# Miniprotein binders against p40896: the designs that were tried, part 19

Target 1, 331 residues: p40896
Amino acid sequence: MLMPKSVALLRIRYTLEAALARGFTTVRDCGGAEGFLKAEIRQGSLNGPRLITCGHAISQTGGHGDLRSGALPASAFDSCSCHFGQVGVVADGVPECYKAAREEFRRGADFIKIMGGGGVASPTDKISNKQFCDDEIKALVDVANSYHTYVTAHAYTAEAIQNCIKLGVKGIEHGNLLDERTAELMAELGCYLTPTLVTYKVMGSDQFSAFLGPENSRKNTEVLYKGIDAMKIAQKKKVKICFGSDLLGPLYGYQTQEFRIRGKVQTTQEILLSATVTPAEMNGLGDKLGQIKPGFIADLLMMKSNPLDDITILDEPESNILFVMKEGRIY
Short names: E, the ipSAE of ESMFold2; O, the ipSAE of OpenDDE; V2, 0.75 times the mean of E and O plus 0.25 times the DockQ between their complexes.

## First folded at step 8 (miniprotein)

Design N6 (at its last look DockQ between E and O 0.85; V2 from the best seeds 0.00; counts 0 for: pae E 2.0 > 1.5, pTM E .328 < .8, other shape alone 11.456 > 2.5, unsure alone 48.833 < 70)
Fold by ESMFold2, look of step 8:
Structure N6 (fold): chain B 331 residues (1-331), chain A 94 residues (1-94)
Amino acid sequence: as target 1 above (331 residues)
Amino acid sequence: SGTEIKDATVVIENGRIVEVGSREEIEKLAKEYPNAKIYDFNGKWVIANGELITGDVIIYEGDPEEALRRALEKAKELGDEEFIKRVEELLKKL
């Protein structure tokens, strides 16, 4: 979602403070958050979660990260560098993929996000699309490996997921249409899955369905009901599962509902691990974050009630969080 | 780690967890840090990095008044009268 940079900067401050208040002490952003925000949070000039960022998601022409309308000519571009919050950047072919990935690292990215398949909210692609050729994906993975980090990919379908992980992609965002064979391969390769069930539930609700437009509403409906089944398959096959919400624009306030939705499929212990230990491991922070152990960073939530008895208290943070501690400081 | 530790105390120094143990074990270690302030939150539930903790919080080095004032503000929002009273008692001892 494109907006003037000055407006986006004002809103991101509120968004970061609200996320911390809801108990998220560390957040991984898969597109839109620029690397300079990490320094501002570290210095204390902004209050917010610790950020793990990719900068922009890297997309092919006409892919999930290409937000140009199909009615625009091929020469269409945004000539104003003052736009903020642009989710994606377009790269076609191996040389452009090398350059795009290196540019994100130059700007402070911790990992690379790519569009490995079609999306719901993008104007010119289908969910069934496989995106990028094999040599392009390999190039992006090679760059990430040279920086000692990883590539994660947006992908819904079994075919798109399998192609990405066979080429060395470490993480899959969403994965709503994965099958048992794909989950077996993910577990074998040590890949991570980040389901984001709440975004499809909320965007499909009567209150918010108008935000998508007709084509995107149809795409969202296709993945909405299958996401829970995909997570059951992944859990059964022992795929490493992370916690995510992928909420767009005005929907960000619903992010804690993911805890409640997962309570229908996972144990409370599995949900807590997915929000702490597993994502810390994925990001090379398993010796610093995600556990209460000597030498770990003091990120703590003081709760009114026991989430092991009822995970849904995490979906009611204003009623159940007594304080949020990040790096030993109470917020 | 998805486990529960009951009657535990967490010692924090310079933004890092230094020790997690029983109250008895931590009281012995606290004598080595005479400038540390001890905050007792007995009977309140703590989630920390996927673990549930109940017990005392020992905070070494930092601004304990600012931390307690933020906790008081949050406790008032939640309407937890017992916790409000407990935090206010701690603020008076500063």
Scores: ipSAE 0.357, ipTM 0.749, lowest interface PAE 2.0, mean pLDDT 77
Fold by OpenDDE base, look of step 8:
Structure N6 (fold): chain B 331 residues (1-331), chain A 94 residues (1-94)
Amino acid sequence: as target 1 above (331 residues)
Amino acid sequence: SGTEIKDATVVIENGRIVEVGSREEIEKLAKEYPNAKIYDFNGKWVIANGELITGDVIIYEGDPEEALRRALEKAKELGDEEFIKRVEELLKKL
């Protein structure tokens, strides 16, 4: 049942306010956040992180962004991209890819998100699937480049990652099955990796064991442990790493657990850089965000304790954040 | 990048960092900033854009009382008695 737009809006308000309260002063949405939310946050009518948005994640038919049941004909689904909380839009072939990317930019996207491989939570794809043809990816990249921004791709496998980044994709979301060679290539090309380890941890927990169906649970288990290894490989090869959580729906409250998970493989400093400097640079904001310098935006967390002593402090924001400052305003 | 800046005072104006320096340096500069309010958080850690600082925050704009009240409420929620005391002292100086 599609949640009424009004109820969805109330939940979005809460989610954004809660994210800000957890210390996130900027959030990049990689699928589903509507452009009007950015306007409301900028105007102060909505309290939340600064949003960087892609609109809908662009996917092929039957791709990771295509959440349609395989048992139903295409006609059973309203082609209306106007549904609140729709993560993805389907585009097949170069002309549709051009149109889809241009439409997201028309609607105020800051970058393009694509599904370059199969996913965990999608019903009809395999993790091993490479998604989009080379010409489709190139089309999406060319559009993004014309807007002086980037494409990021959902991709797990070394093959899918390499395919995307060779075609000019600048970000990889997840990357759980990357190898050393892929990480080397990512570093060489200056590609950004955004691990999202917490989503797999939470969805694989006993508490949320029913959140995924049996097949998606199997896929989740496959990538959970590999994601930690992938992060170690990426770190070793000096891949640019961004902070990410990719938590769906009711799981969003666990976003700070990513700090705790990353603390096993990164230093606190590396984690902080991944949550500030690196994503700022990725989004063309390296001159405004990511450093305490004159001219930079005043996004500050006042902490009760030093997170350098214990990274888990960042996973307990309710007990450790004294205040959040975003753009000089204390929330 | 990613440095720890100890005992730094930060001046904020129009949502941006204007100056970063020692308290003494900032106090000398404060003559140029007559509306600046200096908040001394006495060694509390500030995470900002990949860096960690300790020291004062100078806020140029907004309602300093509202800001401090919010901080006080949160400090009370957290049971940080030292910070509560410091915020209360700052509120008395407004």
Scores: ipSAE 0.563, ipTM 0.784, lowest interface PAE 0.6, mean pLDDT 84
ESMFold2 (binder alone), look of step 8: mean pLDDT 49; pTM 0.357

## First folded at step 9 (miniprotein)

Design BH1 (at its last look DockQ between E and O 0.04; V2 from the best seeds 0.00; counts 0 for: pae E 12.9 > 1.5, pTM O .439 < .8, other shape alone 8.442 > 2.5, SAP 86.656 > 70, end hemmed in, 3.2% free, placed apart)
Fold by OpenDDE base, look of step 9:
Structure BH1 (fold): chain B 331 residues (1-331), chain A 95 residues (1-95)
Amino acid sequence: as target 1 above (331 residues)
Amino acid sequence: DAYVVIENGRIVEVGDPEELFKFALEIIEEALELAEKYLKEGNIEKVKEYIEKAEKILREAKEIAEKHNSPELIEEVFRVLWEILELSLEALKKK
């Protein structure tokens, strides 16, 4: 889906405020959020979650971050920003990968996101595609390591996941088609899986089915039903799991449904861990965020009932949250 | 559920089971005040809802207390709170 940058910017205030109101005090953006937003939030000019950002997801030509129609010439990407997906940048070869990653860091990225495999929403790639060559992924990892941070990859298939994590990628976004062997390897390497089940559920719904073209709808269907199984496998193999939603545009309002969906395969404690401690650790904030403990940042939800008893309470924040506190301030 | 002391945006203290109970008590008191408000407004269903929520919170508080091995103090406070809730429920049933 292509949203004009101008429209996205108009919606960003609402999106951030709404996410905070839903109880998210920290949000990791895996592609599209510009670094200036972090400054505005920190300064108080914008109310929202604390942002952890990668800038643009880095993709190969024709990869998941390349949202150009196959009918568009190569020059369209170079010359026309209107065709530039807000989510991704294209880098081919080791030098371009170095440059792309360094540019994101220059612009204030906290980590690097790469497209390690095909996606649902991109028009020209197959889910089964392995994206980037080994040297390109390694280049991206090496740059991220030099900044003492990590690379996370969009990847669905076992092959794509294994390829990434063997090269030093520390996060996998989605992972819907992982197998037991892949999950074992992820656990061994200490990789983090961020499932995003709600995005597939919502995009596959009758209400929003028109959001995807026919081919994307087919791809969406392919990964939707596998996501639950992937979660079970990952959980069984003790993979570190983070909470994620990966919703776009008007769909952001459904982000809390991820709690409800995960309730089918995870315990309430596991889900809460995935939304607090685990992602804090992944982002080097394990000593500051994710726990109610002396010395930690005062990010708190005051709730009318205990989510440990019923995780679905978190899917109804408007009814169940009394207030959201971020860094000691009530919003 | 936790009682916390916050200074300059940082947590400086996390309450013990007694403080957690005190916190739960405050929530219940608030719920009861709201219940009274809705009773005055004639909204009995809303009152019932708040009472049920209060009961749930009390049960949760009890469970927390039990986990922290201070069963005796918590049980007494729980008993008092439960009695208040029961009395409130009875008052509601009579209206």
Scores: ipSAE 0.124, ipTM 0.562, lowest interface PAE 1.3, mean pLDDT 82
Fold by ESMFold2, look of step 9:
Structure BH1 (fold): chain B 331 residues (1-331), chain A 95 residues (1-95)
Amino acid sequence: as target 1 above (331 residues)
Amino acid sequence: DAYVVIENGRIVEVGDPEELFKFALEIIEEALELAEKYLKEGNIEKVKEYIEKAEKILREAKEIAEKHNSPELIEEVFRVLWEILELSLEALKKK
């Protein structure tokens, strides 16, 4: 979705404040939430979740994070003002990958997001695409390691996932088409999977199917039906699973429906852990966030009912959350 | 893609309505202290936000006090309601 950058920034503020109200006290953004937003939230000028950010997702030319239509010239990314508020940046070749990753860290990123395979919503790629050469992925991982953090990758297919994690990528976003061998490898390497089932359900629904073009609609349908099975495989193979939604623009209000969808694959305990302990561990915050223990940051939800008895109350936050506390402050 | 960290929303809600009530009152007082802070800063939008949150929790506390049929708890509900009204009036004056 493309809109004036100033309007996009106002909508990001609204989205972040709404996410906090829905009970998300920390979110990891994999593209679009720039480091200055994190500073404004910490300073208190903006109410929102604690942000863990990559800045811009890094893509090859024509890859998933390259949202330019095929009709646009290559120079569409050359102006500094045209990058304001964008979700992705393009880097081709090892030197550009080094520079792109270092630039995101200079701007305040906590980790690096890459597009390791083709996407559903992007105009010029296929889900079957392997994206980036091996030396480019290694370069991105090397930079992240030098900052003592990680690379996470967008990838749907077993081939794209295996390529990324063998080169040192720590996390996989989506993974709808993974197979049992891929799940075994992820568990062996200690990798994290963040499924995002709600976005494919919503984007394929009658209300929103026109949001996608014909080719993207077909891509979305393919990943929608396979995603539940892939998550069952990952759970069975004991892959570390994090909670995520990958919702775009006006669809962001649907993010809590992921709790309800996860109930088809995970127990209520597993769902809660995937939204608390596991993502805190992934981001090096396992001794500070994700649990109610002495010395941990006071991020709390007070609920009308017990989510261990009924996880769906988290999909109805306006009627079931009594308060949201972040860092000991009620919001 | 995004993930969320949700702390287990565990409050002490173990069928001890007096303990739950006292915990709810502590949270209400914290919210009202924040409302007072934002009132001093002139941020009326935030004052309204925290007053509304305090009112929501107070409604639950009132239900607990009524179910428990405790005059002591009912008295506390009225005290907190008075504090909310005072803050609301001060916020309107700053309008």
Scores: ipSAE 0.000, ipTM 0.224, lowest interface PAE 12.9, mean pLDDT 76
ESMFold2 (binder alone), look of step 9: mean pLDDT 73; pTM 0.663

Design LFa (at its last look DockQ between E and O 0.01; V2 from the best seeds 0.00; counts 0 for: pae E 17.7 > 1.5, pTM O .786 < .8, placed apart)
Fold by ESMFold2, look of step 9:
Structure LFa (fold): chain B 331 residues (1-331), chain A 100 residues (1-100)
Amino acid sequence: as target 1 above (331 residues)
Amino acid sequence: GSKVMVYVELPEPVTDREEIKELLRKLAEELAKKLKEKGLEAKEVAVVVIENGRIVTKSVTLEKPTNDAEEIYKIALELLEKLYDGRPVKYIIVAVSDLE
C-alpha cells in the first residue's frame, strides 16, 4: 500500500461524502467496499450513501479480477484503493468458489460479483475470453441463492453474457458487445444490465490519452462506441437498465457525466428510472426506495430545475442541487 | 501497453509549489521502485492533477526508456510546470506507460 491505513480511511470518508453531495443516496459497489462501511454509514459514523456491497469481486486465476503478476492498470487499482488495496479475490474450482462467496457474505456482502469475461485493461486476459467453468458459475449462484440474493457478472461479449445468465446470473455489468439475441434472452430471464459508459469516455479522452497508452486507448474507444450501440439494443428489447459508472478512485467525481452520455440514447424519464426504480428493484428494495411515496424511505433530491426538462442538470450537481435528503436528514 | 502509476491525495487542498515539488519527488521515487521491481522501463511519462473536480494532464514521450527516479522526477517536474496554474491541488498522479 502507498498510504497509511488512517489516510486510506479518510479518503474513503471524503469519497462517500462527495458521492452523497452529488445526489447519490444509495450506491452499489461492485468491488472494494467492505461490509463494515455500510454499518458505519447506518450508524452515522460516516456520512455517505447507503451502501449495497459485494466486498471483493471473485475471479479465476489470470482472470479480469486477478490483480496480481505486475498487472497494470491492475497495479493502478491497488494504488487507488480506498479499502487498503484489495478489490478482488481469486477462486478456482467449485470448492474455492463456495468458500469465496461464503466469505464475502460473512464479511457483510449483499450480493456476489464475479468476472464472467475478460476486460479492457486486464494484462492477462482478452476481451473475448470466457471466464469460469459452468460448474463454478453454478456454485457461485447456488451460494447467492442460499443467501436470498444474486450474482452479478462483469461481461462484455454476447457469448459471456449468455453463458452467465443461462446459469442463473441476475445482472450484467458493462455488456458493451451484447447483440439482439442476447438482449432478448436477458429480457426473457428478467436480467439487469448496468452500462458504465462514462469510465471509457473519461479514460479515453484527450486529457487522459497518455494515461492509457495506444493499445488500451484503442480498446477503450472500441468498448465506448459499442457500449452506446449495446444500450440502444437493450432499450429496444426492454432489458432492465440500471445506472452505473465504474469509476476509479480519483476519477469518481466524473460519475454524474453518465447522465449526460445516456441522454444520447435514452429519454430523461428512462434515465431517471434507471437511477432510481430499476436498481431499487434489482436489489430487493423496490418497496422502500426509488420513488417518492408514503411509506418509502425519505431519500430526496431537491433541484433548482426539473431534470425531466433537462437531464444535464444532474451532471452539474454543485450548481443545481439545493439539498440532498437521505433517510429524512438533509446533507 | 500497461501502465504504472502512483498518486497522493492531500487531506486539504495545497497551493504551495515547493510542497507540490517535494510530493512529486516522492512519487517519482516510488514509481521508479515499482518499475525496477518488475524489471520494466517506460517511454511515456504523464502527470495528472485533480483540482476542484477537474482533471488536468500533461505527458511526454521519451527518446529512451527509463526507470530512474531522478530522470522521472525531472520529467514530471517539467510537465507540472507546464500544467499547474496555482489553483489548490487535491490529487497529484504520476503515471508511466509504453512499458518494455
Scores: ipSAE 0.000, ipTM 0.159, lowest interface PAE 17.7, mean pLDDT 79
Fold by OpenDDE base, look of step 9:
Formats: sequence, C-alpha cells, structure tokens
Structure LFa (fold): chain B 331 residues (1-331), chain A 100 residues (1-100)
Amino acid sequence: as target 1 above (331 residues)
Amino acid sequence: GSKVMVYVELPEPVTDREEIKELLRKLAEELAKKLKEKGLEAKEVAVVVIENGRIVTKSVTLEKPTNDAEEIYKIALELLEKLYDGRPVKYIIVAVSDLE
C-alpha cells in the first residue's frame, strides 16, 4: 500500500513516537526514511528512535522497487505521482548504480539497500526473479565499501541470496526461501539475516485481506509459511540474525508481534540478542549500543517482568513497559 | 536480567552525598520489600548511574543471598561510592537478581 508523501509526513511524528513507546530505541529503515529525520530526532524537535537509514532502496527497472504497473509507459515514471514511491529508485547498469548509491550517501544514508530478487508487493516481478546483474551488484557493493559500510539486499530465494552474498552483500532481508547450503554460506561469510515474519502474517490475515491484490496475495502466501522454516534453518546453521518487521503504513502497530512469532523457533535469549547486540554489531555500533555495559549509550527498557521468562510480554508494551530510556532520557 | 529492580529519577541532578545516600537507602528498602513479597533473595546487586546519556554500572555477586534491606543498602552504597565521582546524579537504579 502506497501512501502519498503528504500523508506520510502528517503521520511520521506519530509513527516514530509510537515505535519508541513500543521499546525500540534504535530503528533501521531499509527504504523510505529521509535523512533529515535523523537530524530532527537528534535535535529533539522530533521524538523517536535513533534512525539508521539507507534512503531509497535501489532497484532495477521492473524490479521490486519499481512499483509501476506493466501498463504504464516508461515516461510515466517521471510524471506520475503513483510512482512517488518513497521507497525505491531505479538504476540500470554500472554507471547508474554508482550514481544511485553515491546519491543516497550524499543525502546521509548509513548503508545501501538493494532489491536483489523479486518481491511480494511489486506488481511486475516474480519472487523467483534474480534482480540485478553481477556487475551491478558489485558496483553497489564497491561504493558502499568505499564509505566503509555495507549493502543489504531484499532476497527470498536461495539463488538470489547466494548471488548477492558471493558478491559482497553483507545483509539479507527476509530470506524466506533459503536452504541449508545457503544458510551455511551466510554463516561462513558473516552475513546477517533479517527475517520479517510479522509482515506476511499481518498482510495475510483476514483483517487485511484487501491490503494486497490477488497476485500479491498469492505471492505473500507462498513466502509466509516458508519463513518459519527458513528461521529454523538459519538458526541451526548459526547465521547472525537481526530483528525486523517490515510493516508498511497502517500495519506499523503490529511491530512487536515479531517477538511472538519468533518464539516458535528461537529462544528468548536469541530473540533479545537479535534485537540488541547483533544489529548493533551489524551497524558498527557494537561498542556503544545493545548492552547494559559501562560506557554504552543508556538505552534501557524498564519492564514489569523479565522478558527472558516470557518473550510475549514484549508484544504488549503498553502493559509491560514502565518506561523507555533513550540516551539517558526517559520518554 | 534482574528479577527485582527499583529506580528513582531525581527532579534535578543531585550532588549532595547525604541526599544520595538517603535515596539509596529508600531504594534498598523497597527492593527488600519486593524480594520478601516474592519469596526471593538477591544473589547479585547492581547499581546503575546514568551520566550524560551513558551507562555507569557496577555489580557484585553475593556470597550469601539476602533480602535484608540494610545489607542491600550497604552493598549498593559500596558500589555507588566506587562509581560516583562527584558529578550530578539524575538517575539511580538498584537492581537485584536471584540468578535463576
């Protein structure tokens, strides 16, 4: 579901405040959040989690970041408000990839997000599609490396995942269709997996049955049930796992349900690590965030009970969190 | 991972040592009460101070588990004295765990 930019701006304050209230003191955005938001949060004009941003996800023509219908002409990209998708930009070929990545960094990106395979919500691609040629991915990785940061890729299939990580991509978003060999390779290369199981669950629910069109709904169903299996495989092979939700628009409120879903395949300790230590490490903040340790940033949740005893209490933050502290301030 | 925790947010940062001690005593008493109510004994005591948005913390594992307020206070005070360098204190957190 695409939201007009104007409407998104009207809701952004609430969205950020709500995420913080749910206990997230740092949030990584993998497409859409503009760099100026980080400054506003740092200055205190906007209350919210600390943001780590990529700007726009970089995609090929007809890729997961290209939300144009197949019926629209190429010229519609520049003029149609329907393409005002704040999420993605299109880059074809090595020079355009260089430019796109550099532009995101110029605008304050902390890392690069790419569409490495087909997606659920995009109308013109198949989940089985491998997206970008090798030289394009390599180009994006090279630029990110020059900025001493990483590339993460949207990818579902084993093929797409392997293609990305062999070329230096350090993160995989989703990964619902990974196999054991892929997981082994991810672990070997130190690649981070960020499952987002809650988004598929919510979009596939009866309550939101109209959220996706028929084709996208079919694709959603395809990856929904495989996500749990992928998590089991990844866990077994000791892949580094980060916490993620990937909820869009009005679905943001279900962010904490990821804790409950993951409880089926991860221990409470593993889940908490995925939401603290591991993502801090991934983002070069392992010495500052994710632990209650001397010298670390004072990001703390005060809770009524111990989440180690029952992870599901994190899915009810309104009743279980007494306060959220970010950088020593209680919100 | 603490089983029982209490905290105080001071209206203004405090540098007065005696005031800090008094606050700490009250926190210890509250912890002791909560421990007793839950039928628990502390095996670890931690003190957390927030300074300029950073965590300053120290903990100690107890040789003998306790739910006695005075003992908790004594331990917490010792920990705090090791941490406190005279800067204003805004937050004091005292936490205990049974390590179970």
Scores: ipSAE 0.330, ipTM 0.666, lowest interface PAE 0.8, mean pLDDT 87
ESMFold2 (binder alone), look of step 9: mean pLDDT 84; pTM 0.829

Design LFb (at its last look DockQ between E and O 0.01; V2 from the best seeds 0.00; counts 0 for: pae E 6.9 > 1.5, pTM E .735 < .8, placed apart)
Fold by ESMFold2, look of step 15:
Structure LFb (fold): chain B 331 residues (1-331), chain A 101 residues (1-101)
Amino acid sequence: as target 1 above (331 residues)
Amino acid sequence: GSKVMVYVELPEPVTDREEIKELLRKLAEELAKKLKEKGLEAKEVAVVVIENGRIVEVKSVTLEKPTNDAEEIYKIALELLEKLYDGRPVKYIIVAVSDLE
């Protein structure tokens, strides 16, 4: 049984409101938040961050995104959980890819999300290695370019990443098996990487081993460490890095742990830029958001102390954020 | 081993036990449907309570006989919830099954 649409919409609402309370004044959603929610937030009917949305993630038949049903099987916790409460859409062949991408833009999407990997999300994922054909990826990119925006892709392996970015995909979600050569290519092409390390830490934790089992805990811990190594490579090669978490809605309280995990790999300045300037640039908002400057939108956090001195205070928002301002309004 | 779970996010925190029981029944029905669609049965049932987006309580039990029956899963989940719930408001409840055959 699929979750009722009203419950799925309520899940999205609570996720967005909670994200604002934790200090996220703008959020990019890679699946599940339809463009109609932007109007609700703009009108004040819903308290939440500014939304940058793709609507539904687009996948091929039998691909990774083809298995989301609104109820989340335990195998979805194994390595990837980017489909909160909403089913992705399936497109096979160039005409269907054109139509699927245009439909998401018609529904208010700001960018296109695709499942660009071969279904391998971790060393132990054996479900599928299928991915879009080159002409399908090109079709999706062509549509996004005609809307003056971009395609981002779920991809883990160096080969899947290279194939996507060579065909014009601008962003890579996760990227846990990135190698040095692929990072060099990403930097040359001006591509963006959005690591999502906290998901794997949470799924590999002792609490989750109590109900997911030790095999799932081991798999997620492996993926976490590979992702940490990939982020070190990306940083070394000057890849543009954005902040992301990819947590299920029920687990939203763990989202800020991403700041703490990144503190082991990035400087505090690099982390703050990855959560502000870099994603604003990626989404064409670099002249309006991501900085405290005259003429920019008044999105501000008032903190008890300086996160440049200790990034971990951002992982304790209830203790360290005095207020969250979005567009001049305190929440 | 393989695990299957369902969950619900409530529009507001709930303390009414009868409402929570009804939610558990609906979750058990969805789990049973998923198991039957895959031709599977489960020998482990777990209940997880989440507060403020973090796991606070987990209980599980291993069954003598595997099941994919909604009423049986519901009764087990309810017994587990009674062991771990202390009357505080609940926004998320997860029911999970594992050890699939």
Scores: ipSAE 0.014, ipTM 0.506, lowest interface PAE 6.9, mean pLDDT 76
Fold by OpenDDE base, look of step 9:
Structure LFb (fold): chain B 331 residues (1-331), chain A 101 residues (1-101)
Amino acid sequence: as target 1 above (331 residues)
Amino acid sequence: GSKVMVYVELPEPVTDREEIKELLRKLAEELAKKLKEKGLEAKEVAVVVIENGRIVEVKSVTLEKPTNDAEEIYKIALELLEKLYDGRPVKYIIVAVSDLE
């Protein structure tokens, strides 16, 4: 996150309540959300979506999870209390990867998030960088498997994606630069793709031009337009696709715009599946969430109109959602 | 396909069957009105039963003839209600119809 941890914590109640109000009854956090939030939501101390969390995203030194300035010495583990300690942790080598993954599980993680390639928001890595060595990724996958869960990876390039999924990574976050061969392999291996197109659109907008520094803005521009093409390719090759937004800080309010953006490349049915059935299956909840069937959790949206007619209705929840039901309770 | 719905939240949970029937009638009338206003006809009526935060049962009836008639909608909804209602307290009544084929 591009804000101090303290500020993020102050806003967490509002963020959770707002997400629920927008119609999200379950949310997966891919870095930053602490395990205690899940307990608070279950107990009713916080109103929000059911959370699936990874804790900290695990990254190599200088990777996408290492947000330290290149000017900082190796001894600097945190810069401005805003970046390094909140979203990511650094692990180099197999033993540190074992430890990092186990620590996240100890703290209540449901899955593991890794940085498998370079990113937009990190200052010291290139998007084209492949991150982690094979033995490190395998180590992380092995630990996740021992807990009967999955690893998902931040990765943009075909190379980074292929490297991860060949080593047992089951999810790819973003994937903006995937090619046809990569998409075929993802489909073959049953890997899940979670595009997050809205984050690039919003961060690249005039309204938020100051949100990213010059270098990050350049990287953002690089992946923004490719994301739509990647979605088309992934769809064509029948890759399993999940709904995602990956919005940071003050940008959370734009979460539903992902529906509008995807409407240009996916059918309404495909989009709805990506936001219900598919992510439920990815997270081992396919028999409990994402469908209106006997035995399923009663998570329902009551809407004025059918989103099958116009997916953009979901981008205007304030006017179109009558109420949100989560586990039989109307909020 | 198009979806139309109406609902009522009761101040207190109700178990009285006659009261529930009356509320259902009112909802059917309101639903019929909305359908007519939108130029829609119901092709399917579905009932979802929720207990302890889980879906217990889903029943639907596909209509031989699409309708926006209040009495017909009421009749169908009532039939489903009578089959599913077991005397549990009711806090919400939701009636939704779709013209999906």
Scores: ipSAE 0.455, ipTM 0.755, lowest interface PAE 0.7, mean pLDDT 89
ESMFold2, look of step 9: ipSAE 0.000; ipTM 0.305
ESMFold2 (binder alone), look of step 9: mean pLDDT 78; pTM 0.774
ESMFold2, look of step 11: ipSAE 0.000; ipTM 0.357
ESMFold2 (binder alone), look of step 11: mean pLDDT 78; pTM 0.773
OpenDDE base, look of step 11: ipSAE 0.304; ipTM 0.649
ESMFold2 (binder alone), look of step 15: mean pLDDT 79; pTM 0.774
OpenDDE base, look of step 15: ipSAE 0.339; ipTM 0.685

